# Miniprotein binders against tRNA-specific 2-thiouridylase MnmA (mnmA): the designs that were tried, part 1

All scores and structures are predictions.

Target 1, 344 residues: tRNA-specific 2-thiouridylase MnmA (mnmA), of Desulfotalea psychrophila (q6aiz6)
Amino acid sequence: MIKNITGIAMSGGVDSTATAILQKQKGPVLGFFMKLNQPDYETQRDRVSQIAQKLDIKLEIIDLTEEFQEYVLKYFSASYFKGLTPNPCIICNKEIKFGLFQQAILRQGVERIATGHYAQIHKTAAGYQLHKGVDPHKDQSYFLSRLSQEQLAHSIFPLGGMHKGAIYDLVEAHGFHDFRGTESQDVCFLEQDNVVDFLEQTAEFSASSGNIVMNDGKILGKHKGLHRYTVGQRRGLGISYPVPLYVINLDVKNNNVIVGENEQLFHKTMAISDIHWISQPEREDLLHASVHIRSTHKGAQASVILKENNRASVIFDEPQRAITPGQFATIYKDTQVLGSGVIL
Positions, changes and structure headers below are counted from each chain's first letter, unless a header gives other numbers.
ipSAE, averaged over its two directions, is called F for ESMFold2-Fast, E for ESMFold2 and O for OpenDDE. V2 adds 0.75 times the mean of E and O to 0.25 times the DockQ between the complexes of E and O.
[cut] marks letters that were taken out.
The coordinates of atoms that the task and the answers printed are left out; those that the model quotes come from them. Centres of patches stay.

## First folded at step 1 (miniprotein)

Design FA1
Fold by ESMFold2-Fast, scan of step 2:
Structure FA1 (fold): chain B 344 residues (1-344), chain A 81 residues (1-81)
Amino acid sequence: as target 1 above (344 residues)
Amino acid sequence: SETEVKVTFEADSPEELLKALRKILELARKYGAKVTFRIENGKLEIEISGLSEEDAEKIAEEIKKLAEELGVEVKIEVEEK
């Protein structure tokens, strides 16, 4: 029934607004907004409704509150309970934004959904490839590294070829003058919130005090829960030492925060598990590629040695700082995302 | 029938083994040969296939020189299928 109508994921931000403007110029569109019971839901809802009305776009609200709690918030809390540092945005993209939200939109007869993500989709004879956005300060391909071929087949990223200045110019040309001075990228609310406060309010999360120790077991102080610490953290340790000390590791078994000097944060090797391939390499055993160990990492050249059970060993050409268990290692061939795994 | 070259490198660090592997992969590419390999516990095992007997001897000689250059131990076996 609704052939050639494009769905638009609208969040009330500048990126989704620019996406709506661009896609409406190409043909008929329907707007969709996710309800996740985010803290600013009513304010965000009102903003999206106002934008949709101004653009003359029909808006539907899809309530995914229960699914977000089941797939994202439980994962988030469970990861911290295990002493791991999660990436809820990667899981939210896989399970919610391009999972259940996309499926709900497609069930209405919409064939493709446009989102405000700064990444590119290239269709080839071998399938869909995910590539970095052209603006290096806005690229979001890392957060999309777990998407399936089917999810990419139904997606459009109109902003992948644009720079931040051009999107502000576009929305202002269409009467939206209030976006300057705000972040231009959509961000998961968990990235903005105080993680510690959220976790301590969770019924399944109970903090226990333990020791802050050196690698040799020397006790330097006490902590009020492992969830308050991240590998690489220097501030908030509450300890005094002749040289600066950093969180090197979280030891769940002994309930210790392990600290050391900055030099001890550099490692040449890591292991990854649960590898998901967007574009599986033809070579089975060894891949030389750029590996990103967190969203803010610029990437580092490494040898990826593929093993059984979707696992690999990664050996960097140069030691990398603050390799963090629970974060995702995303494997790139130039601008192309090949896949990602969970850092062990 | 085709000739295969089997190579085993042994070194104290994974970095030395990966450097050897990278050079072997470059060398095999020059001859249009196929390479399979495995790295475990300080050993790198490589099998190079799709070679003529003459090219297999040439590759084996270049691998010996590479091992000498890198200061690593190498074992090479040439088999005709």
Scores: ipSAE 0.000, ipTM 0.207, lowest interface PAE 16.9, mean pLDDT 83
ESMFold2 (binder alone), alone request of step 1: mean pLDDT 82; pTM 0.774

Design FA2
Fold by ESMFold2-Fast, scan of step 2:
Parts: C-alpha cells; structure tokens; sequence
Structure FA2 (fold): chain B 344 residues (1-344), chain A 81 residues (1-81)
C-alpha cells in the first residue's frame, strides 16, 4: 500500500499539466478528470488521456454532468431570470470542483488534491487561510472566495508561488511544446459570448420584450430580454443618442433596461448578503478592508459593517464603477481572502 | 477603575447611520480608546472602554454633535466598574 497518495485535477491544460509534473516529483499521484457536459468533452478527454499517459499517471474520469446542471446551470439561469448577473465560476468551485469532485476523489483513498489554481493556502493555528497567487496577472483567489475550511484542508495549489512564464518553461522541459499557442482553445461552457444562446435554449428560462429607458423614464428603444444586458454594458444597445450610454440598472418589476451616462455608474455604498467566511473577522470591530466587486476589479478600500443574517453594508472610501447585483464582493486583508458575499 | 460608555445610534437613512459610525470610530482612535460594536437592524451599539473619563466624555460629546447635525437619534449609557 502506498501512503499519502496525492490526487491531481487534470483538465488537459497547461496549468493542470504543470501541477501533475510538480506533484509526481514529490510522490505517488493519481489523475482525475471531470466530465461536465462540456461541448468539447471528447477532444478534452483525448488530450488529458494523452498527457496522463506521457507522464505515466493513472487517470480516472468522474462524471458530474447531472450535478453541474443542478448546482451551476440552474443557478446561472435562475440568476438571469431575477435580473442578476451571476458568477458561475465561484459556484462551480464551491459546489463541483472542490465539492463533489473533491469528495469523490477523497473516497478513493486520496489524502489531498492538487489543482492548477494560482492561489496560496497558508496553514495557521486558527485554520487555513486563502491568499492571492504571486503572479498578479494570474491570481485566481477571487474565484476561490467561497471555499470552506474543510475544502482548503484537502487542497494543494502548487502554482500559487509561480509566474505563468515559469509554468510554460516547466511543461516544455518535460516535452510539452504545444501549449503556448493553445490558450485560445481553452473554452468554458458558460463563456459570455454564448450566454444568450444558452439561456434562450433553457426550458426553464422565459424572457419578454420591454423598454430601454433613461432614469427619468424617457423611452429610447425596445429590448428583447433583460438577460441580454449587464450593468456597465455600452455595446449592443441598438439605440442612438448624442453621448455614450451605458446600462446602469436592470428593472425586473417594470421590465426595463435603464441606461445613463458613465457618471451614473458610480456608487459609494452597496449591501451584500449570504456572506461566507473563510477567516471570520472579529465581530466587535469595524472591518477596514479591500473589497473586490468582480474578478477584474483592482480592489477598493472600504468600511465593511457586519449585520445580522450574514449581511453587511459596504461603504467605499471612493465611489466605485458598475457595482453589479448578483456578482460577488470578496473581502481582502492585504493578500488574504477573508470571505465573500453576494451583491444586492 | 475602567469605565464603559454604550452608545446607540439609530437612523432610517443607512448612509447617515454608517457615516456617523465611521466618524465615531475615527474619534475613538484619535483619543486612544478601544471600541467594539454590534449592529441590529437600523441601530448600532458602540461600546467604548477606557480609564480616562475626560476622553470618554469628549467622545460622547463629539458623537452627539455629529448625530444632531445629521438628524440621527443617539442614546448614551455610562457604566463604572
């Protein structure tokens, strides 16, 4: 019997391949690949199988197609139906990748699972902390902000201390020379360009035409469904106006897309709900922190005032652009992720 | 001995409420006082502890003046142990 077998989450991409190389150097490994009903499943399966064979890693395929539909795709469709902009990657990480997939791997006798994520896990006396990856252009800690202590305890992120350039160098040194030109082949089932088509094909989703209006109620045009729009959107509005107009809000009650000038996208305050804490702060003190309102947000200093029922009010030091209901606000203390909530 | 001031701030305007809370905490930090808080609905309870009664009284007076300017309701209770 081999002690301390490490599982590797293998996707056929450069990051998971580098992770497999690094972990195999440290001890015995088993490879695992998720089937999620992805459009390129057979091509991805063949690629990951070839990589596993080259690295002499045994590969198991875990079918989570039904669970992905139940936990991720229903959430995604339901959010758009409510006029909210979801983050399916955060939910997929919580429920599927580090939830049901991790649980399935652990049931095989695996102690820990290594993934190709650019983030760091620090073990402390108070528990596990999630930290930003060192490569600022590749940090994925925002997408991992809903992970539990238990999920972090069973995870390894070998790439968290590395830069992306070093990852390409590593895989090339091991005979993988085709990755630099294949980043455009990494496809996500829920890519933004496919969102409208996916939602309109969903049996549980219904949409109706309505008005594109200014904040004062002036009608500028018609829309073919709120799901076609997100806060901050400038393109695809199909309206003519003397100045640039942006989606500033989605009004589900009146079935209106509300548009305005760029200045109307700035707000100093927001409310968050359904807060999940990775590292729970002291309840007695006002929390001053950097708050990230989307994955591409640089973070903004704010006062986070904790309320009952896992809710908070967030007051930014400076107004923030395009605060979007349904997205996640992630709370950082320097490089550490404290937790995240859903923007209301 | 140690003295504790309990400050309750109530407002139907959340922005006003949280701005008063922020300023109260800044004043306490400037005066070297320790502050704890709890939030219940539209009311914040601030607990300020210190050994210098003059500084605790100064905090209370500044918070009351800010609250009056913003139309918020403020209640103070002082305990001495």
Amino acid sequence: as target 1 above (344 residues)
Amino acid sequence: GSKTIRIEVTSDNPEVFYEILRKAIEIAKRLGLKVRYTVEGDTVELTVEGVDPEKLEELAKEVEEIAKKYGAEVKFEIEEK
Scores: ipSAE 0.000, ipTM 0.132, lowest interface PAE 22.4, mean pLDDT 81
ESMFold2 (binder alone), alone request of step 1: mean pLDDT 75; pTM 0.674

Design FB1
Fold by ESMFold2-Fast, scan of step 2:
Structure FB1 (fold): chain B 344 residues (1-344), chain A 97 residues (1-97)
Amino acid sequence: as target 1 above (344 residues)
Amino acid sequence: SKVIVVFEADSPEELLKALRKILELARKYGAKVTFRIENGKLVIAISGLSEEDAEKIAEEIKKLAEELGVEVEIVVADSPEEARKIAEELLRKLEEK
């Protein structure tokens, strides 16, 4: 029986190291490192092992390579093949980090798992709420918008109430002086690779050339595959025109990249599907909330009109730039994440 | 010396591609790298460089930006405080325009 022991998700980065330090001060801990299909696995494993040894934390490695491929990489490829822009970090958090990884840790008799995420969990009479981290430059609540009540119930985010500067101070006070001047731990290794090369190496992938067209159908050039383009993209189009042109839309049916001027990227309305609620609103027909359409979006006030089959129409108070199909729209009430849906 | 690099691109994919190439370059020089992605911009600070190496890496980054077709602003700073001030000014200018 592992009594009153907290699991620590350790990645070898400054945030998970700080999390381990803070949780070990509160009681006994066990460290867990997730093995995925990462190219630098041996280097990362050695780093995590050294950190765990220095902190006197027992470390277990959980291999989720096949599961990562099935749940994250397949989703990633399928989304691009459909002309959608995926968010693999949100899916990885839902299916892998707080899904299969958390389940594996819980099977060891651990009840709660601490991670280095900059977000807050508040327990209320109505259930668990997910809130923004207090450091506005580090808030990761957007990437956690698909977590379930059960996943939140088993999670601890010790860094949610802290600023990044204090994290560096903390780890340095415990003898870790090498973290200043290192990469952000938020960079997904999948996104560090050349996405186009990865997609084109997929055995089932069929890339076809098509046309780059204006909204009126005027052909300006050829493209080498829809997966090479993202809504809002200005560069790499290989077309000549008197004014800057941006990808407005990807037309899978006609195999066209639709381009236009910057003003054409602004829209007041969008539709979302597959809504997942962390905290479902009591009145389900209409709510006024801040909607974040990508991780870097500051949020925009909108009326969210709830429909059947976990769908909604979103009407922004002000037009928003580069609404991108396949990305997640996360619905906030102040600092609270209510839920998220897939942009259509 | 410290090199501050600011990239602006229309897609996160392009920013991450630029970041990957700069991380490879910085490791070649044994330099330390810190970065932030904010408002469609990537801010990178490269430190632990001699003055000569700072000039060399800045020139290589300029060529890399041209190859990738991304907008870049590069500044060489002699102190951490100067680097922080410059990075804040560059980010603010890009946010305003």
Scores: ipSAE 0.000, ipTM 0.100, lowest interface PAE 23.8, mean pLDDT 79
ESMFold2 (binder alone), alone request of step 1: mean pLDDT 73; pTM 0.660

Design FB1g (from FB1 with A77T D78G S79D)
Amino acid sequence: SKVIVVFEADSPEELLKALRKILELARKYGAKVTFRIENGKLVIAISGLSEEDAEKIAEEIKKLAEELGVEVEIVVTGDPEEARKIAEELLRKLEEK
ESMFold2 (binder alone), alone request of step 1: mean pLDDT 71; pTM 0.632

Design FB2
Amino acid sequence: KTILIVVESDNPEVFYEILRKAIEIAKRLGLKVRYTVEGDTVVLVVEGVDPEKLEELAKEVEEIAKKYGAEVEVVITDDPEEAKKIAEELKKKLEEE
ESMFold2 (binder alone), alone request of step 1: mean pLDDT 69; pTM 0.598

Design FC1
Amino acid sequence: SKVIVVFEADSPEELEKALEKIKELAKKYGAEVEIEVKDGKLTIVISGLSEEDALKIAREILKLARELGVKVTFVISDDPEEAERIAKLVEELLKRE
ESMFold2 (binder alone), alone request of step 1: mean pLDDT 68; pTM 0.616

Design FC1g (from FC1 with S77E D78G)
Fold by ESMFold2-Fast, scan of step 2:
Structure FC1g (fold): chain B 344 residues (1-344), chain A 97 residues (1-97)
Amino acid sequence: as target 1 above (344 residues)
Amino acid sequence: SKVIVVFEADSPEELEKALEKIKELAKKYGAEVEIEVKDGKLTIVISGLSEEDALKIAREILKLARELGVKVTFVIEGDPEEAERIAKLVEELLKRE
């Protein structure tokens, strides 16, 4: 077994490159790159290989194409067909990046894997805590909210205490000048961020036409498939009405897109299921916490009423706009991620 | 069914009075009560109720909130469709003031 070697998850991006630079300064490293059959795989592979060569890091490729399809792509498509809006990045982190990829790296004899995530891990007597990264514009703790204690125990996030500007400065100081303006936050398996094209081409289904209706059942137009719509959407509806209308809900049973005015998007309560705890609360009945209902949400203060079977009711202090079924509600105590559940 | 109640008030005295009255109501119905006070909010979970008793307690809670001039939000736990129906009934009672 090789001790004191750190694995580096390398993607060819600025963050993983900075991570590799920082960790190599602390000791011996091995680089690892995931093959998921992403559309730009060959270009990304060549870029990662060039970066690893420049940094004198040995790079190994781990092929997880079949596992990515089974755990992430099937989940993604199935969610849309159920009228839910998925978060494939959270599932990918749980099952692939910190699951099968981490397990494969650990089999190489390394004890810890460093990734370019903007989040912090704190070791306490009660276990590992996940915390927000210090750069509020880059914090990625929401996407890591489903990680286990074991996954956190084997992880290092060197960038969690740094601001994004310092990361660009770091890589440029080491001769990498082409990263500014190239960063993307899009899902890696989508070409040009087109969810509809992906679902219709890869899921091999025919779009089921149905009605765009008001809450009272009044028909305003026709839709070409529920997967083309998201709660909060106002553009692309193709309907005529005296006031702006928004997608309020997707009704799978009746195959309807339900629309209404902006005020109908605000709700003070929601239910969550399938709660995963990173840090189990001391009380099992109730907590007051900041709840993030999507990655771009700043968080809202709420009372989280814990129920049996890993479910909860969430009561916000102020009504929240566009609560979306299928997305994850992540529960925070200050900077600490306690856990997350699926919005119903 | 469970009745979950959140009280918001400007003073701790108003929250204390609401808490004591709700403890007495829970005792009357033989219900279990779980309570947390944090950041000027009082959250109470009342368990072990029938749907009929849950509705009765909800009405008493709304009356208490009006008497004390505190803001209240509540959720009745049960089947999602049933919970939504009960929420609409409560909203109708609030409209009648």
Scores: ipSAE 0.000, ipTM 0.290, lowest interface PAE 17.0, mean pLDDT 82
ESMFold2 (binder alone), alone request of step 1: mean pLDDT 70; pTM 0.640

Design FC2
Amino acid sequence: KTILIVVESDNPEVFEEILEKAKEIAKKLGLEVEYEVKGDTVELVVKGVDPEKLLELAREVLEIARKYGAKVTYVITDDPEEAKRLAELIKEYLEKE
ESMFold2 (binder alone), alone request of step 1: mean pLDDT 68; pTM 0.602

Design FD
Fold by ESMFold2-Fast, scan of step 2:
Structure FD (fold): chain B 344 residues (1-344), chain A 81 residues (1-81)
Amino acid sequence: as target 1 above (344 residues)
Amino acid sequence: SETEVKVTFEADSPEELEKALEKIKELAKKYGAEVEIEVKDGKLEIEISGLSEEDALKIAREILKLARELGVKVTFRIEEE
C-alpha cells in the first residue's frame, strides 16, 4: 500500500491554514507558496513559513512573478485600454494558480493539490463538475468558472462543504488564535494599488481626453481617459445635472463616456463571447439557466441562445442592472457551474 | 510617525457607497482624525490620518464591521505616515 502525497497551496491566510490542517490529517502533505512579487511578499512569506513550521509541513516557494506580469497584469491593462472592465482573479485562477503553479507542483510527484477555495468538485461519469460552496456568503465558484477538466481533476477543495465559522473554530483548536478579530479581505496586487495610478504609471500609457455625453450626443463635460470610468459609476464624473447621472456605456470608437439616468442601466439582453465550458450542454442551441454577471450578482434566470464560435445571446427573464463589458457571465444549473463567457 | 488607515470600498450601487462614506466620516470624527476621500471608478477610497497605532486598529475593526453590515467589499492598509 503506497500513500500518495497531497500538495497544499498555502498563502498564510485562515482558509489555506485550515486546508493544511485537514489534509495533513488524511495523509502525507507538501506545502507550496506562490511568489508573485506582491507588495507584502516578505511579510506573507514569513507568516506562511511560521504556519508551515508549526504544522510540521515542508514548504516550497514557487516564483511566478514574471508569469503573473505576462498573463494577468498585461490582460488587466489591455482590457482597460479597450474600455473593458476586467476580472483579473478569474484569469489568475486559470493561468497562474491552477495553471503554472499547479503544473510546477505536479512535476514534483504530487498527484493532487488542495486549496482553500469555497467551492465543490464532483466526479461523475461525464467528467468533473464545479459546484458552489455551501456557505452562500463565501462561495467562490464564480472565480473558478474558467478551470479546465484537467485542472479540476488535480484539485481538492476541502472547505467547499464547510461554513466560515467552522474554519475559525478549526484553526483556533490547532493553536492559531490570531486570525479572528483582525479579519480583512484578501489584498492582491491590484486591490492594494490604485487602478488608475497603476495604469497611468505604465511607461507607454497615454490617456486620450474626450467628452462625457448624453445618449443624444449632448456634451456635459470632459474626461481624462476611459480607464477612469466603469458602467454604473455615479461619482467622480465632474458634471452637474438636475438628476443623478450614471455611466451607461464607454464608447471607445468615439472616445466618449456615455451617461444617463439609473433606469438606462437596466437591460434584458446581452451578448457573450469566448465561452469556456466546464460541463458543455448536450446538443442544445437553447439553454435556460441562472447567469451571474459579476462576482456579487445573485444570479438571474435567462435563456442562453448558443451560437457558433463559442458565442451566445443571453435574454434575462427580468432586466438586469449595470451589465458591464469585459466582465464574465457565469452560467449555472442550480449549484453547478456549466461555464463562462466574456460580456460584450 | 502617526499611523494612517487607507481603505477602499466596492459596492453594486452608489447608494451603498454613499452610506459607507457617511459612516466612515462619523468614525473619523469620533477619533479626531483627518480624512481624505476619493470616489473613483465606482470605488470609494478613504485615507484616515493622524491616528495612534491603537486607534488605527480600532477604526480598522469598525470599518470591517461596517463592510459586513452593508455587504460591501473592502480592502485596507494600516501604515505609518
Scores: ipSAE 0.000, ipTM 0.103, lowest interface PAE 23.5, mean pLDDT 80
ESMFold2 (binder alone), alone request of step 1: mean pLDDT 78; pTM 0.716

Design FS
Fold by ESMFold2-Fast, scan of step 2:
Structure FS (fold): chain B 344 residues (1-344), chain A 81 residues (1-81)
Amino acid sequence: as target 1 above (344 residues)
Amino acid sequence: GSKTILIFVTSDNPEVFEEILEKAKEIAKKLGLKVEYRVEGDTVYLVVEGVDPEKLEELAKEVEEIAKKYGAEVEFRIEEK
């Protein structure tokens, strides 16, 4: 009999632990942990090692620190330099987690890699489809919208059909009683307050002070650098006006933060570029779909007009607030992710 | 209730879009209509809102007439919710 070995992406969290438990029940497994330039690496390493030992899973550490810097952190810094708001999690999934990490695991003789993601993979005659996880409060399909057919072919998402409450119950049944409350301790490397410090210290961002202006050019104050601001921001502007003012746009050429009233954040139209298709639509010109313009967006019905060179125009049924250049627009048909593009 | 009409203007010469857009904006202002637009390569997308369907149709016909003078093609669609 040939041994079918499944790789488990283990992070020391409840989701990857549940994934390891479920996959070990189905056959032989190998655990793998990514080393990145994460602030809590030693604590995370010790935790994942203890979990692997308790589950009797062999664990290998794959060091991707330099690759994370090259593919994720440089993208992040370059985006802010251009006055764009990046999504490093989508790029990390494409280039690192399901890219170089998956490739390294496959080179060890592993056929498939299971991760703790709340999303579903459906195999069809036309290829692999990515679908929303069944738990609407935990669905992670937006962050996986740039995965390739090959990356999906080598992936397993055991948690996609489960609710988060059932995951806690599962790990507790296997002797892990300390996860309730510990998940809130996970450190996100690129958190908002850490982001500015990272850009100014690591990426050699020269903080160029400029003007905060109204759309008509009226100067209301000074800013501390465009990288400190994002479309929709109300806090931290240091200006006063009879009505609340929000960042409407970033003008890189004139080094201005453009502010306006909340009404000016609503737009019916946007353009997207660099579209990646997981499941390319059969129609060449027009698609009616739900479009998600950020991870927290619930989705909005839109007409998507397909153009040459992987571009499209999106016309929403209702105006959408705070359409942000540099973020990803993910195109859904019901629960299925069709693809995503970069908002212009 | 408000009605929406989508107007697509396509041209092999994108330089004509500025003239077409300026004229479309002038006509929309005279008709009291709200216009949003986006230029993507060889195509301009106009989203027009109003309460009077006759005025929406009038704008679409005027845009078509203007586009023809510049050798551009026009398609329009009514968006139903």
Scores: ipSAE 0.000, ipTM 0.243, lowest interface PAE 18.9, mean pLDDT 83
ESMFold2 (binder alone), alone request of step 1: mean pLDDT 76; pTM 0.678

